# VHH binders against q84jc2: the designs that were tried, part 37

Target 1, 232 residues: q84jc2
Amino acid sequence: MSKMRNLVEEKFLEFYESWVIQLELYLHQLLIAHNNNTMSETELRHLISKLTTHHKAYYTAKWAAIREDVLAFFGSVWLNPLENACSWLTGWKPSMVFRMVDRLRKSRVVLVEAQVKKLEELRVKTKFDEQKIEREMERYQVAMADRKMVELARLGCHVGGESVMVVEAAVRGLSMGLEKMVKAADCVRLKTLKGILDILTPPQCVEFLAAAATFQVQLRRWGNRRHYVTHS

## First folded at step 1 (VHH)

Design f2k (framework vhh_ozoralizumab_d1)
Fold by ESMFold2-Fast, scan of step 1:
Structure f2k (fold): chain B 232 residues (1-232), chain A 125 residues (1-125)
Amino acid sequence: as target 1 above (232 residues)
Amino acid sequence: EVQLVESGGGLVQPGGSLRLSCAASGFTFSSYAMYWVRQAPGKGLEWVSEISGSGGSTKYPDSVKGRFTISRDNAKNTLYLQMNSLRPEDTAVYYCARDYSLEWFYSGDTYFDYRGQGTLVTVSS
């Protein structure tokens, strides 16, 4: 655990704290909409649009930050240890959101057979996308131990300036590989989220988004309570 | 309209072989990676194989590695799965599925991919 933070970590910490506060406010609006039958379809779609825009803003800020320092997102300082323990490639595991979808079967508004089929097809696709990314991460980790990288590491500790430049170029290449992998994972997250919203009706979208935001906010609160608990 | 039509399933004895085909239409077949997936009776869906758009790269889980071979004919818009040394646990409905766009940095409105209706493979005496 580092006590010092770089500029990317400081800026994203400030952004993320503000982003979570706004998510909490949207969650309150979603819960009101879910319990209020007076809202029109237009009003519900506007609220769903605000949440979609809010999530896209997160990934816009994240991709700008990982361009500067992708490693800031592995063991993030703006997340508590519980949030970090639940992380998969710098964020939520895409297939996990289908747990929130399963809750809709006990909802006031019932899923029709066509929606159930489309959601199951999306679930399968999401798991394949996860497996593809996990295979790429495995290849990346193996590449760190390949013969060429071992040779470069030996050159860096034993030979002068020319070998240092070669090692630095290799390290930059590895960081670019991680950036691509994190962006690929985030694309799966965004496509999964939007896919679910495209299948669901506006009242079902509100219930789904409320469940997802509730989980995210509560996970943060549970981890923060653990951090601030003191014993006599 | 996107269409994927699987064929080639049937009843086969343990140790036997089958070749599945998937006829694709409604999209530029060579531009997409393709998958085979299966669902055994009363079980969840399982990924079986993956092939790149060019056919130059293939992937398999350990459960079928060495026994199954995925291939494609881009001129015929057809995907294949050659299944050898079949086991009772390979009994399932097999589906052909299309991957998402290769553009990782752009999200569009088309998030839902297509899979076919499936073809049943039964491995039993």
Scores: ipSAE 0.006, ipTM 0.163, lowest interface PAE 10.8, mean pLDDT 80

Design f2l (framework vhh_ozoralizumab_d1)
Fold by ESMFold2-Fast, scan of step 1:
Structure f2l (fold): chain B 232 residues (1-232), chain A 125 residues (1-125)
Amino acid sequence: as target 1 above (232 residues)
Amino acid sequence: EVQLVESGGGLVQPGGSLRLSCAASGFTFSSYAMYWVRQAPGKGLEWVSEISGSGGSTKYPDSVKGRFTISRDNAKNTLYLQMNSLRPEDTAVYYCAKSDEYLWYTFGPSGMDVRGQGTLVTVSS
């Protein structure tokens, strides 16, 4: 028998499956736009808007879910093990998108000096925000270890109602701290995405979004294929 | 400009065969790994075959292994997919795709670039 999922996990699994299917459809549209070169600036901006709205829908659903059960996002059942291993605070590491922008610059995309300057400023700000969150996470983990030690000591002495209440309080305390950190990380992700899209031209935005979506889709496919090969 | 033009799709009976073609232009065809991927309406993309730039290496998932054969003609810049013993679950839009240069950091040959409208394959039950 497989491990049973809680309601939050089941609801978000259903949401995420549909969200990824729609992402792949948007990726198809981005690749057509990139290759056909027949779309007006207005049409490109509309497509970019669909992608940004799609990502905002993800964070709206995620924040509703983490309010109920943030722990579901640490080792998520809707992600394969490779996707889980590559995550930073339940999602993509914001500074990694600048590597993608750098790669596009070297292969396909010519940026004017003003864009280069703004991207470097955004990169520095993004790394600073990441480091703030990482320091907070470290402080929280140290404090959490002390609390867990005390709570485990109590649990070891009692198997009744008082032990249950202590465990529930510990889980609530852990969840509140993690929820705050995950939301902070997601805010950096959204600021970084918006910042890049504000700096790039519409054709450059299409290339960036296509690269980002392709990376997510490819990582999922690679992880699923590896799992199948290992256990077939 | 990179261009990939798929053709050869259509309606077939279960157990039938189809040969898909993809005409490539705008890049050095022999330098890139090529893929066939498919998508049923409203579903995600599924990888169905992979071939190295030289044509010396091919890979398939178990769902099509032994039934589908990917091949390429580098002199003609054309990719092929021979599909035999077709099943209703093979019904999908089929796309050819090339390896994408900007995905070098994503586990090598699994980087791909899906293009065009594809070609529809319908296996009637």
Scores: ipSAE 0.000, ipTM 0.092, lowest interface PAE 20.5, mean pLDDT 79

Design f2m (framework vhh_ozoralizumab_d1)
Fold by ESMFold2-Fast, scan of step 1:
Structure f2m (fold): chain B 232 residues (1-232), chain A 125 residues (1-125)
Amino acid sequence: as target 1 above (232 residues)
Amino acid sequence: EVQLVESGGGLVQPGGSLRLSCAASGFTFSSYAMYWVRQAPGKGLEWVSEISGSGGSTKYPDSVKGRFTISRDNAKNTLYLQMNSLRPEDTAVYYCATEGDLYWYFSSTPYFDYRGQGTLVTVSS
């Protein structure tokens, strides 16, 4: 896009580029750990902790940024168009990670029946939380249409300073509502991630985190290769 | 073990037709979107077609839209590309690909990893 970036966008772009570089370094460590059957449980837990802290840092930075400009996260300049197209409420859709868990079952991970039951319970709860947020977003979009109608009607009655203030109030209201919904979606993401890690053993956690990081890195690389891949 | 085996390529005259096949194994084929991509000699990778897991949705770039048709037979774990009105610029090695697989865990290669050797399509007089 040839759009001028605001300060929030520039600051978060700088943060995100650094964050992704560190994610790739952690992915390398996860892949080494996964292929090394001599690592202790303590060593694996330490690596898992580094990844969990890294993801927590992302959401801390994101929530600070959305407080200033939540709209920057709808069509983010630090994400390529494919990453943006795959976004659900400014991030990954929580239920998608259960497909990764299903892939793990078929590869190397031997999940005991108790883990399978807990993962299914978590999956059901996650989908319920997603649907609740989707209904809230739908209500918000309907409310936005109603507010636009009211504000447009007001603008038709007045010209000058009052019209400008009314438009600014409407935009601020939109941003506040979106911030609430984005935070709600991110809370579901974090709870889902933690829930999965709490159910899995440390070797299984390493494999899961490696799968998740690989998906993020590959999706970014795929979208960035668009200069060699034509798209409609 | 995920395997994708392309076939059906060959030499064809301009204006001719070919049907490519991709035999898939080692994963739940119907759960994955599938792609055809091609690489012409000395050129980069070019996306050719996309089909959803159910077969209900397809996408094409303008360069092949109206000439190529992607389809799948989920009962046979097979992906197809019907190519009509072929042009010299369609000359390339064609590969089938999925959006992802369990091998991603250990791969250092890009998202469009080639599973097979591909199938060569040559459009020439």
Scores: ipSAE 0.000, ipTM 0.086, lowest interface PAE 20.9, mean pLDDT 78

Design f2n (framework vhh_ozoralizumab_d1)
Fold by ESMFold2-Fast, scan of step 1:
Structure f2n (fold): chain B 232 residues (1-232), chain A 125 residues (1-125)
Amino acid sequence: as target 1 above (232 residues)
Amino acid sequence: EVQLVESGGGLVQPGGSLRLSCAASGFTFSSYAMYWVRQAPGKGLEWVSEISGSGGSTKYPDSVKGRFTISRDNAKNTLYLQMNSLRPEDTAVYYCARDTYDFWLSEYGSPFDYRGQGTLVTVSS
């Protein structure tokens, strides 16, 4: 009695499973690099590049899928319930990564004053952009509860030409609005990630990326364990 | 052509008040949420106030809450910021900014895309 999967959901589920397996392999490499203080700056930059390319590949696949079916990303079938509960507009909340940056202040790889100032500037910008998107989502949700939208939805219950066409046009408009909003959120995520990596040294980038990947992998493992455990 | 022109900045003593204005043109003013953003020398952009298109909703960070009031006159295409109990830490260039939901067109490293030239507020004795 589960929801029938469409082709977009099936294709993206297969992509996402492979993407997560590769993320775990990169996490293993990041942890080795973090424990090996003899790795060259060039070797560290190469590893960081592999991680950034991996994240870009995710957004490339996501935006192709959203073009076909944006609603597949609200309550995604490739995510467990815990991952879905922790999602902010179909992904990680941009400002949350600064909690991982704060851990770097207490680690062996110390942040210098100039980096602290640039990270605070980026945090403020990220929070500003994030709040703008939250306000647009709030307006979108209010518009969905509009009495005229309720009337249009009721018209869709009639098997008739004109009312069906009006409802179809409204649904297309809503889907386009959601697609733009999700892409806007993803752009804030990518700008935040790039900004942090541009400020940090290569060893600090490795530690940051390891912390981020660890959180993502552990959240998935915790949710999968919880989801499949039954009381009796 | 979208234009935002700020005015009302100047030198004021601590505890004083200033009212900033922003004249908007080239777009349907009432259709957009508007912001005040500031930048102190050597620091990044800081959001200081927000108002919905209708004027029915406003938001502020804790740093200015209770001291600053954002308002708008949609008939005059004008945005305002009433600043009371000013502190030396409020010294900054203040920018009027228009909302946008098309972050896709924004480039990383670009300043806030839809802002005016700014108006300088100096709080000093």
Scores: ipSAE 0.000, ipTM 0.123, lowest interface PAE 14.8, mean pLDDT 80

Design f2o (framework vhh_ozoralizumab_d1)
Fold by ESMFold2-Fast, scan of step 1:
Structure f2o (fold): chain B 232 residues (1-232), chain A 125 residues (1-125)
Amino acid sequence: as target 1 above (232 residues)
Amino acid sequence: EVQLVESGGGLVQPGGSLRLSCAASGFTFSSYAMYWVRQAPGKGLEWVSEISGSGGSTKYPDSVKGRFTISRDNAKNTLYLQMNSLRPEDTAVYYCAKGLEDWYYLTSPGEFDYRGQGTLVTVSS
């Protein structure tokens, strides 16, 4: 039959809806700051700090939720099908943000040579960390189909409490493995975001964050529109 | 071993200027945000400036904005604080501080895991 939303899914759905509404408000502030050029450097830094804090709040809530139910983040009910299709290990692919950085090359606030070199170094390291996690995910997927798991599936048919306990322990182990992998991917995301913000000037940070938030908001709108067309 | 060594403090008259330096060693200097924090006699620590690992972003509280400038030379592993238009209330021990290793979260302004021994700045006639 149909799978009902569990408590973790309902709770995170409510959190995420509010989080996205606040992101849209911050995006509005970023666009005003970028277009009007009237804000002081200190005001720009405070705005950047608000965005940074907002992203920290997301990962704090996410890691609390995955401790309870990591599988809720694979095929998330708070994301539309397009958002889910564009997800890499329960979130954005770290290397994709460098495409948003590329826009700064032709912006009003042009990148200096030293920044270009540091961004390229960060891009290479990010891609390396990303590929390391992909190899770990591949190993995890292979382990799901190994002989031990097949044997545990057989033991699930055995009449006896000891067999049930062994199967339950194995399932918990699999969930813990996914949680560690998701956290590792999120660590690469946070290090990549911090690295970019550390390289850019405050006006460039505002432009970058505006581009990233615009993409996230528009991706959600595009997917929601497709859903309404399909179910209208 | 992480080591931070501050220098450049001293006695100055109100309206004067000082430049503080901090020599860093034992970590990849360019990978960490750096801070200047101060402690006036009988008071708690106060954050006075922040600079990102690249030097591309700086932050100041309103109390020093426009008067103090933080900078860094990553090739020399050195952090600087240029202090202009000094006031008696700027009298404090100034510490160079290393930002937290941000493995899990983006670090908030003023968060650090190590500081040096400090250099005394006295603003008085």
Scores: ipSAE 0.000, ipTM 0.124, lowest interface PAE 12.9, mean pLDDT 81

Design f2p (framework vhh_ozoralizumab_d1)
Fold by ESMFold2-Fast, scan of step 1:
Structure f2p (fold): chain B 232 residues (1-232), chain A 125 residues (1-125)
Amino acid sequence: as target 1 above (232 residues)
Amino acid sequence: EVQLVESGGGLVQPGGSLRLSCAASGFTFSSYAMYWVRQAPGKGLEWVSEISGSGGSTKYPDSVKGRFTISRDNAKNTLYLQMNSLRPEDTAVYYCAREYSPDFLWYGETYFQHRGQGTLVTVSS
């Protein structure tokens, strides 16, 4: 089990670096499409499909990785400290993407009343689902603390290898619970992303995806250029 | 169309062995983790075993660990469960299940796991 943990981190780091490079290439295509009003609806839908496939590929790879080692996603080695600090349950906070949607209301491509209503309904549901997961995580963390205290007390009565086996069993149980919660959070992310894209027109989808990708790429660049406080 | 078809169930004596198979189609089998779950008469669903897409990682609950072995043949799109030292309490309908994928979530599905119709295992004298 411990040996496989290092391989999971190495594999996902390699995957993530390639995934981000491709995201940046897609971002360039989205920006060209956004600035050029000559692209057909079919061409825009094809580009949107490439982005949705790219995001689904991320979650497919992530779920395979968290099955092996969910703890790798808490303080991920493939993310810089700023990216990790901005993380909510190993990824972006679903309700935060509605800030990018709000920007569409002020853009050249105006949202119609029916879209505004559907987006507000989705926003309310997304926040409700987030709060439900946060309550589950809090209950899990309390249970983890109680279980850990009981296990630590029992370990005080054991010698050598017996205590190691008990700790390994407890860690496996904790990891299974975390995997379930991370997948629940990712389900909300995927449903929120799909819901927004289903409500928006193709030009609005392009603008939304460009805004999301821009933020993700810039956050990574800002974190990678971090300087020591002594240089300020 | 995603399909999972279980087979290999039957009547077996306590202490006996049985091998279950699950034929998968309609998806890239090697890309998904697979599970065996069971439902005993009058009870809820119980997780029995898990295997990663590559087959490199397996997990079992304490109730079957050391007795059951999950395996897969990705070239044949087939999942297996080798059951040894069977006990009366292992009597159940056994289901092959695929982990819910991001693609299924994207198309508005509400179920976390896709499972087949099941195969009955009866352990009695």
Scores: ipSAE 0.018, ipTM 0.395, lowest interface PAE 5.8, mean pLDDT 82

Design f2q (framework vhh_ozoralizumab_d1)
Fold by ESMFold2-Fast, scan of step 1:
Structure f2q (fold): chain B 232 residues (1-232), chain A 125 residues (1-125)
Amino acid sequence: as target 1 above (232 residues)
Amino acid sequence: EVQLVESGGGLVQPGGSLRLSCAASGFTFSSYAMYWVRQAPGKGLEWVSEISGSGGSTKYPDSVKGRFTISRDNAKNTLYLQMNSLRPEDTAVYYCAKDSGWYEYLFDTSAFDIRGQGTLVTVSS
């Protein structure tokens, strides 16, 4: 096929495939820790730290990539159609993670009342931050439409190389706005993840991270099974 | 009621082969992905193989890739695992598992719906 992927997309696809393979290996360790109950608190904290570091590595790579081409993250080529359909501003929707947290309330090792209160406070704050970003995106889309109309009107007055330069400036402005919003959404994701881990005990953190990693891995498997068409 | 019954395990020497079977009932077998998972003595559950509802796609971890083959007969509601070049570290109780389903998984930490007692595979001289 012709140029369907740029260099940023190809580099991030290679990164993401390796990152997911490592996530699956960490998921194996989380499931063993959760099922066996033989690990010390220090060993559990070390495992939790490996997962936290792994997620930080993802956002470090993502932010470097969106600095070069934020549009690559809207309809990403390294994600299958199901993964793309489930995305909110290029990633997981922060408030949805509380469904996994709610499962911990029903486990045999129950959350204490103080944890339940702190998690509910975090859930409310997360939904507030999420809605604030959604309002910013609406404002951006209105501004984008206005900018496009102005640039199209100016393009009518300047034909040739000057028109190309005006369009390029407009595209740069739009990309910078999207980059800021994607980073804002990622900050809410990281803040929500950190907040949950700060409230939970190490065994509960392992259970939570196992649930989150299992969902991510299974969503990828489900999408690949439904949309997979290859020839041997 | 979902029922899964594993069979075909036994004692085998290193380098040998075994074929496991899983008889499924109580659900539309062809509509669900199926898995083989195992539990070695003193260890947690390990995913061994995966097959789509149609049988058109399969996946394996590196530990068994090239040695194990998952297959299904949707007309007979039966899942199979062909195990070749068996090693002592393959010793485990093997379970077949139904995919839990997307919505149900959001409220359950397990992707694997295990119902049966499993079948024991022992690889030793």
Scores: ipSAE 0.000, ipTM 0.098, lowest interface PAE 18.4, mean pLDDT 81

Design f2r (framework vhh_ozoralizumab_d1)
Fold by ESMFold2-Fast, scan of step 1:
Structure f2r (fold): chain B 232 residues (1-232), chain A 125 residues (1-125)
Amino acid sequence: as target 1 above (232 residues)
Amino acid sequence: EVQLVESGGGLVQPGGSLRLSCAASGFTFSSYAMYWVRQAPGKGLEWVSEISGSGGSTKYPDSVKGRFTISRDNAKNTLYLQMNSLRPEDTAVYYCARGDEYFWSLYESPTFDYRGQGTLVTVSS
């Protein structure tokens, strides 16, 4: 038991609420830019840069927090139950963003064939990276029920300093394994986001980021409106 | 043990072409964005091309756009740079570089965790 566990949760809750408020403000700017078509390319690039910096700040704060308490991100207290139900390894599922990309095909800014090809290549790679992480998570979960872990659990029930140290080492290993997997999943998220933005033009980037932010904000509102409660 | 080994540099006349190669080993090549960077004598490092892990996305600065083409063969763990319409100002040591796994900003300079020993390209008559 660590008293710092509650502090990590409280600190990240405060950070996340502020981060979401700023995301809503950026979403407003993205929707104005998308609907009016009056902004220069330089102004659009500046707005896209604000959004990428904002997402980078989220992952910087998240990785600092998971170093202290990775379990806080499994069933997070700063997320409503609907947001938690839609989470894949503590965040959005990377391949899901290609559904947002598909909406761009119906926009005023049409994707050229070269972009469609590059986006499909990225989608396939993203799906492959997701499946690799899912296999690693399955192996991790199976290892929790492994014979050696069962023996460590039995050993931990006996009074003795040496058995306590062995159990503590195993628990630290489990937390480090989870941290590594969460960071691996976040790396796929960041690579997928960067890859999409690298393929798209600035107006298309604005439309994509607006769609992604709209989904995130609406999911939070839907969950809050339904008065979901969670036992954390 | 990460290793990046460049080849293909040499002397070429203005307007000529060269193809650089980089043999990568010691990591899952297809999982990393790769870069070509160059350094002219007395100057800092200049990024000249970027390619995503899949090969699906490429980027170039205006100084080489339309003249240089980056590509990769993930089956052979090899990175390429096709350089056309070479100019005297392209004279530099060219390095193969692996992208930092956590770098993803569109408007900031790329960060590299590993770089090869370099190959010299001289554009002169």
Scores: ipSAE 0.000, ipTM 0.127, lowest interface PAE 11.9, mean pLDDT 81

Design f3 (framework vhh_ozoralizumab_d1)
Fold by ESMFold2-Fast, scan of step 1:
Structure f3 (fold): chain B 232 residues (1-232), chain A 124 residues (1-124)
Amino acid sequence: as target 1 above (232 residues)
Amino acid sequence: EVQLVESGGGLVQPGGSLRLSCAASGFTFDDYAMYWVRQAPGKGLEWVSEISYSGSYIKYPDSVKGRFTISRDNAKNTLYLQMNSLRPEDTAVYYCARKYGSWYLRTSPYFDYRGQGTLVTVSS
C-alpha cells in the first residue's frame, strides 16, 4: 500500500536522508581518527564539534517539524520498522548510550576512577529524568480516559460545526501536550550526550561517537535489508 | 601514532627501590603534562604523580609523597618515576599517561593516552 505522506513527513524525510548521509561521512572521519593516533588535540576537538553541531541540527529540524505535526514522529515514515521498534518517545533512550561508553574499556585508552564515578552519577540522573518523563506519559494516557474526553467523544457523534470545533480544540491540546513531552525527552538526550562528552577526553569522545554512529547506521542497514534476509 | 612504552618494573623486596621509564613517541612530548598512574590487582586506577610540560611543577598524593620522584627528559621524550622505600601496597601495574589538554587550559585530572603498563611486585 502507497500511504500518502503529509507535507511535514515529506520535508523531514528529505532532511533525514541527507542528515544520515552526512553522519556516515563523519563516521568515516571518526574511524580514521580512531585508527590513526597522529591527529592533534585541536583536530580531534574540531571533529567532535562537527558531530555535536550535526546532532544539534537534527533537534533544531525536529522541533520545527513537531510544532507542525508531532504525530509524524510516532511511527515515522523516514525510519524503517526496526528503527521505529527501537524508539523511546520518538528517539533513542538516553540511558542506552552508557552501554556504548563501556566499549572504551576495550581500548588502550582507559577510564580513570574519577571518570567512572562521574559517568555513574550521570547514568543515575539520566535514569531519574527518564522515569520522570515516563510518569508524565502515564498521566497523559490516564487523562485520555477522563470523563471530559468521554463527553467529547459523545459530542463528536452529534451533527453540527460547533461539535467539530470543540473536538478539534481538544485534539490540538493533546498534540501540544505530546510536543512538550517529546521536547522534554530530547532535552534529556542532549544533556546526556553533552554530559558524556564533557567527562571523556577527546580520543575517548571519538571512540564513543564512532560507536554511537556505527550502531545507528548499522541498525538502519539491518532494518532496510530485512526483506532480503527474512524468510516467509 | 601516539605511543607510550613503560619499562623498569619487576620484583623487589619491601624497602627496595625501582626506577620506571616511559618512552613517548607520535606527539610533541614537551607540550604535554604527564602522569604516572597505577592499578593494583582488583582495584581501580590511582594517580601516583603529575609533572608539567616543562618539569617545573610536580604533584604527588600523600600515599607516595617523599618516597617517589617524577622527572622528565624532554630532549629524549622520556618520563621517569624513581620509587624508594617500596611497600607491599605499592604492588600494581604502573602506567605512563598523557594529561588531557594543556597545563594552562584544563585543570582536569583526566588523561587521554596511557601505555601498556609495567608490573611492580613488592614482596619478600
Scores: ipSAE 0.000, ipTM 0.072, lowest interface PAE 24.8, mean pLDDT 79
Fold by OpenDDE, second read of step 2:
Structure f3 (fold): chain B 232 residues (1-232), chain A 124 residues (1-124)
Amino acid sequence: as target 1 above (232 residues)
Amino acid sequence: EVQLVESGGGLVQPGGSLRLSCAASGFTFDDYAMYWVRQAPGKGLEWVSEISYSGSYIKYPDSVKGRFTISRDNAKNTLYLQMNSLRPEDTAVYYCARKYGSWYLRTSPYFDYRGQGTLVTVSS
């Protein structure tokens, strides 16, 4: 089934495809670094910096796009159904990364108790922030459905210049609220990621980032095989 | 250099008590969970007790539960093991050991450093 895409969707789709390709390249480098213990701390920090910069670039592009059309990210056409199903407010759920850390801790990653303590503190904070955002989103959705959505439905039955303008204004109002929620969620994501990387040593950071990138890439691959998502 | 020095071992009668100490140096003591492990003659290493960096998490095997108490003084960089109701089967060299691995690994007695040990003999 072909879906009609708007300009924002098309542009971001192109961006995201390129971004994922670059992520795969970085993943390869991370894996090499992980398997080869000959890299210096400086080299590892440089690689970590490249990855963090790459992620920052994603959010820069995202925030630019959501200013134009935040609704494009609710049902992202550049993602397959599996990726969308795993999304929390247009992205990865922040608390999910702690499960990745837990898995690493059970493998080759040796954490001192001080690190474990800090990670647990961060986990609690992250979960609290997630819940706060969810409550705010629920409140927003309920409030909007009572008045604005009914108004939009009513106006949608009429085709005319004045009616179209009113509908557009209403949609913009809705979009602004959604944009606020998305940005709040993204802030929690970024803070969580930064927090983890600040707690881990450079070798541990490399391993964590490799695991995260692997998960993201594999999820996309598996979803694409199952749902036959085609992108240009 | 990481150093762990055990003390307090000796000869005691069945039912008696001993208190072991371990002096730690060469690393940030309060960053690490610590173990007591023991080795009886002709046997392998046995995990005896675990304590987290702050002392908020403590574990014992069933063999010593209710009789042994692990504690630590981070200000003094010292680990302790209070042993009560000692039995002949408790006879062993006791080692202080720095935990190596994940805190959530409930069954992991792995360590990267241990002391020279102190001998505890329980005999009538």
Scores: ipSAE 0.005, ipTM 0.251, lowest interface PAE 11.6, mean pLDDT 86

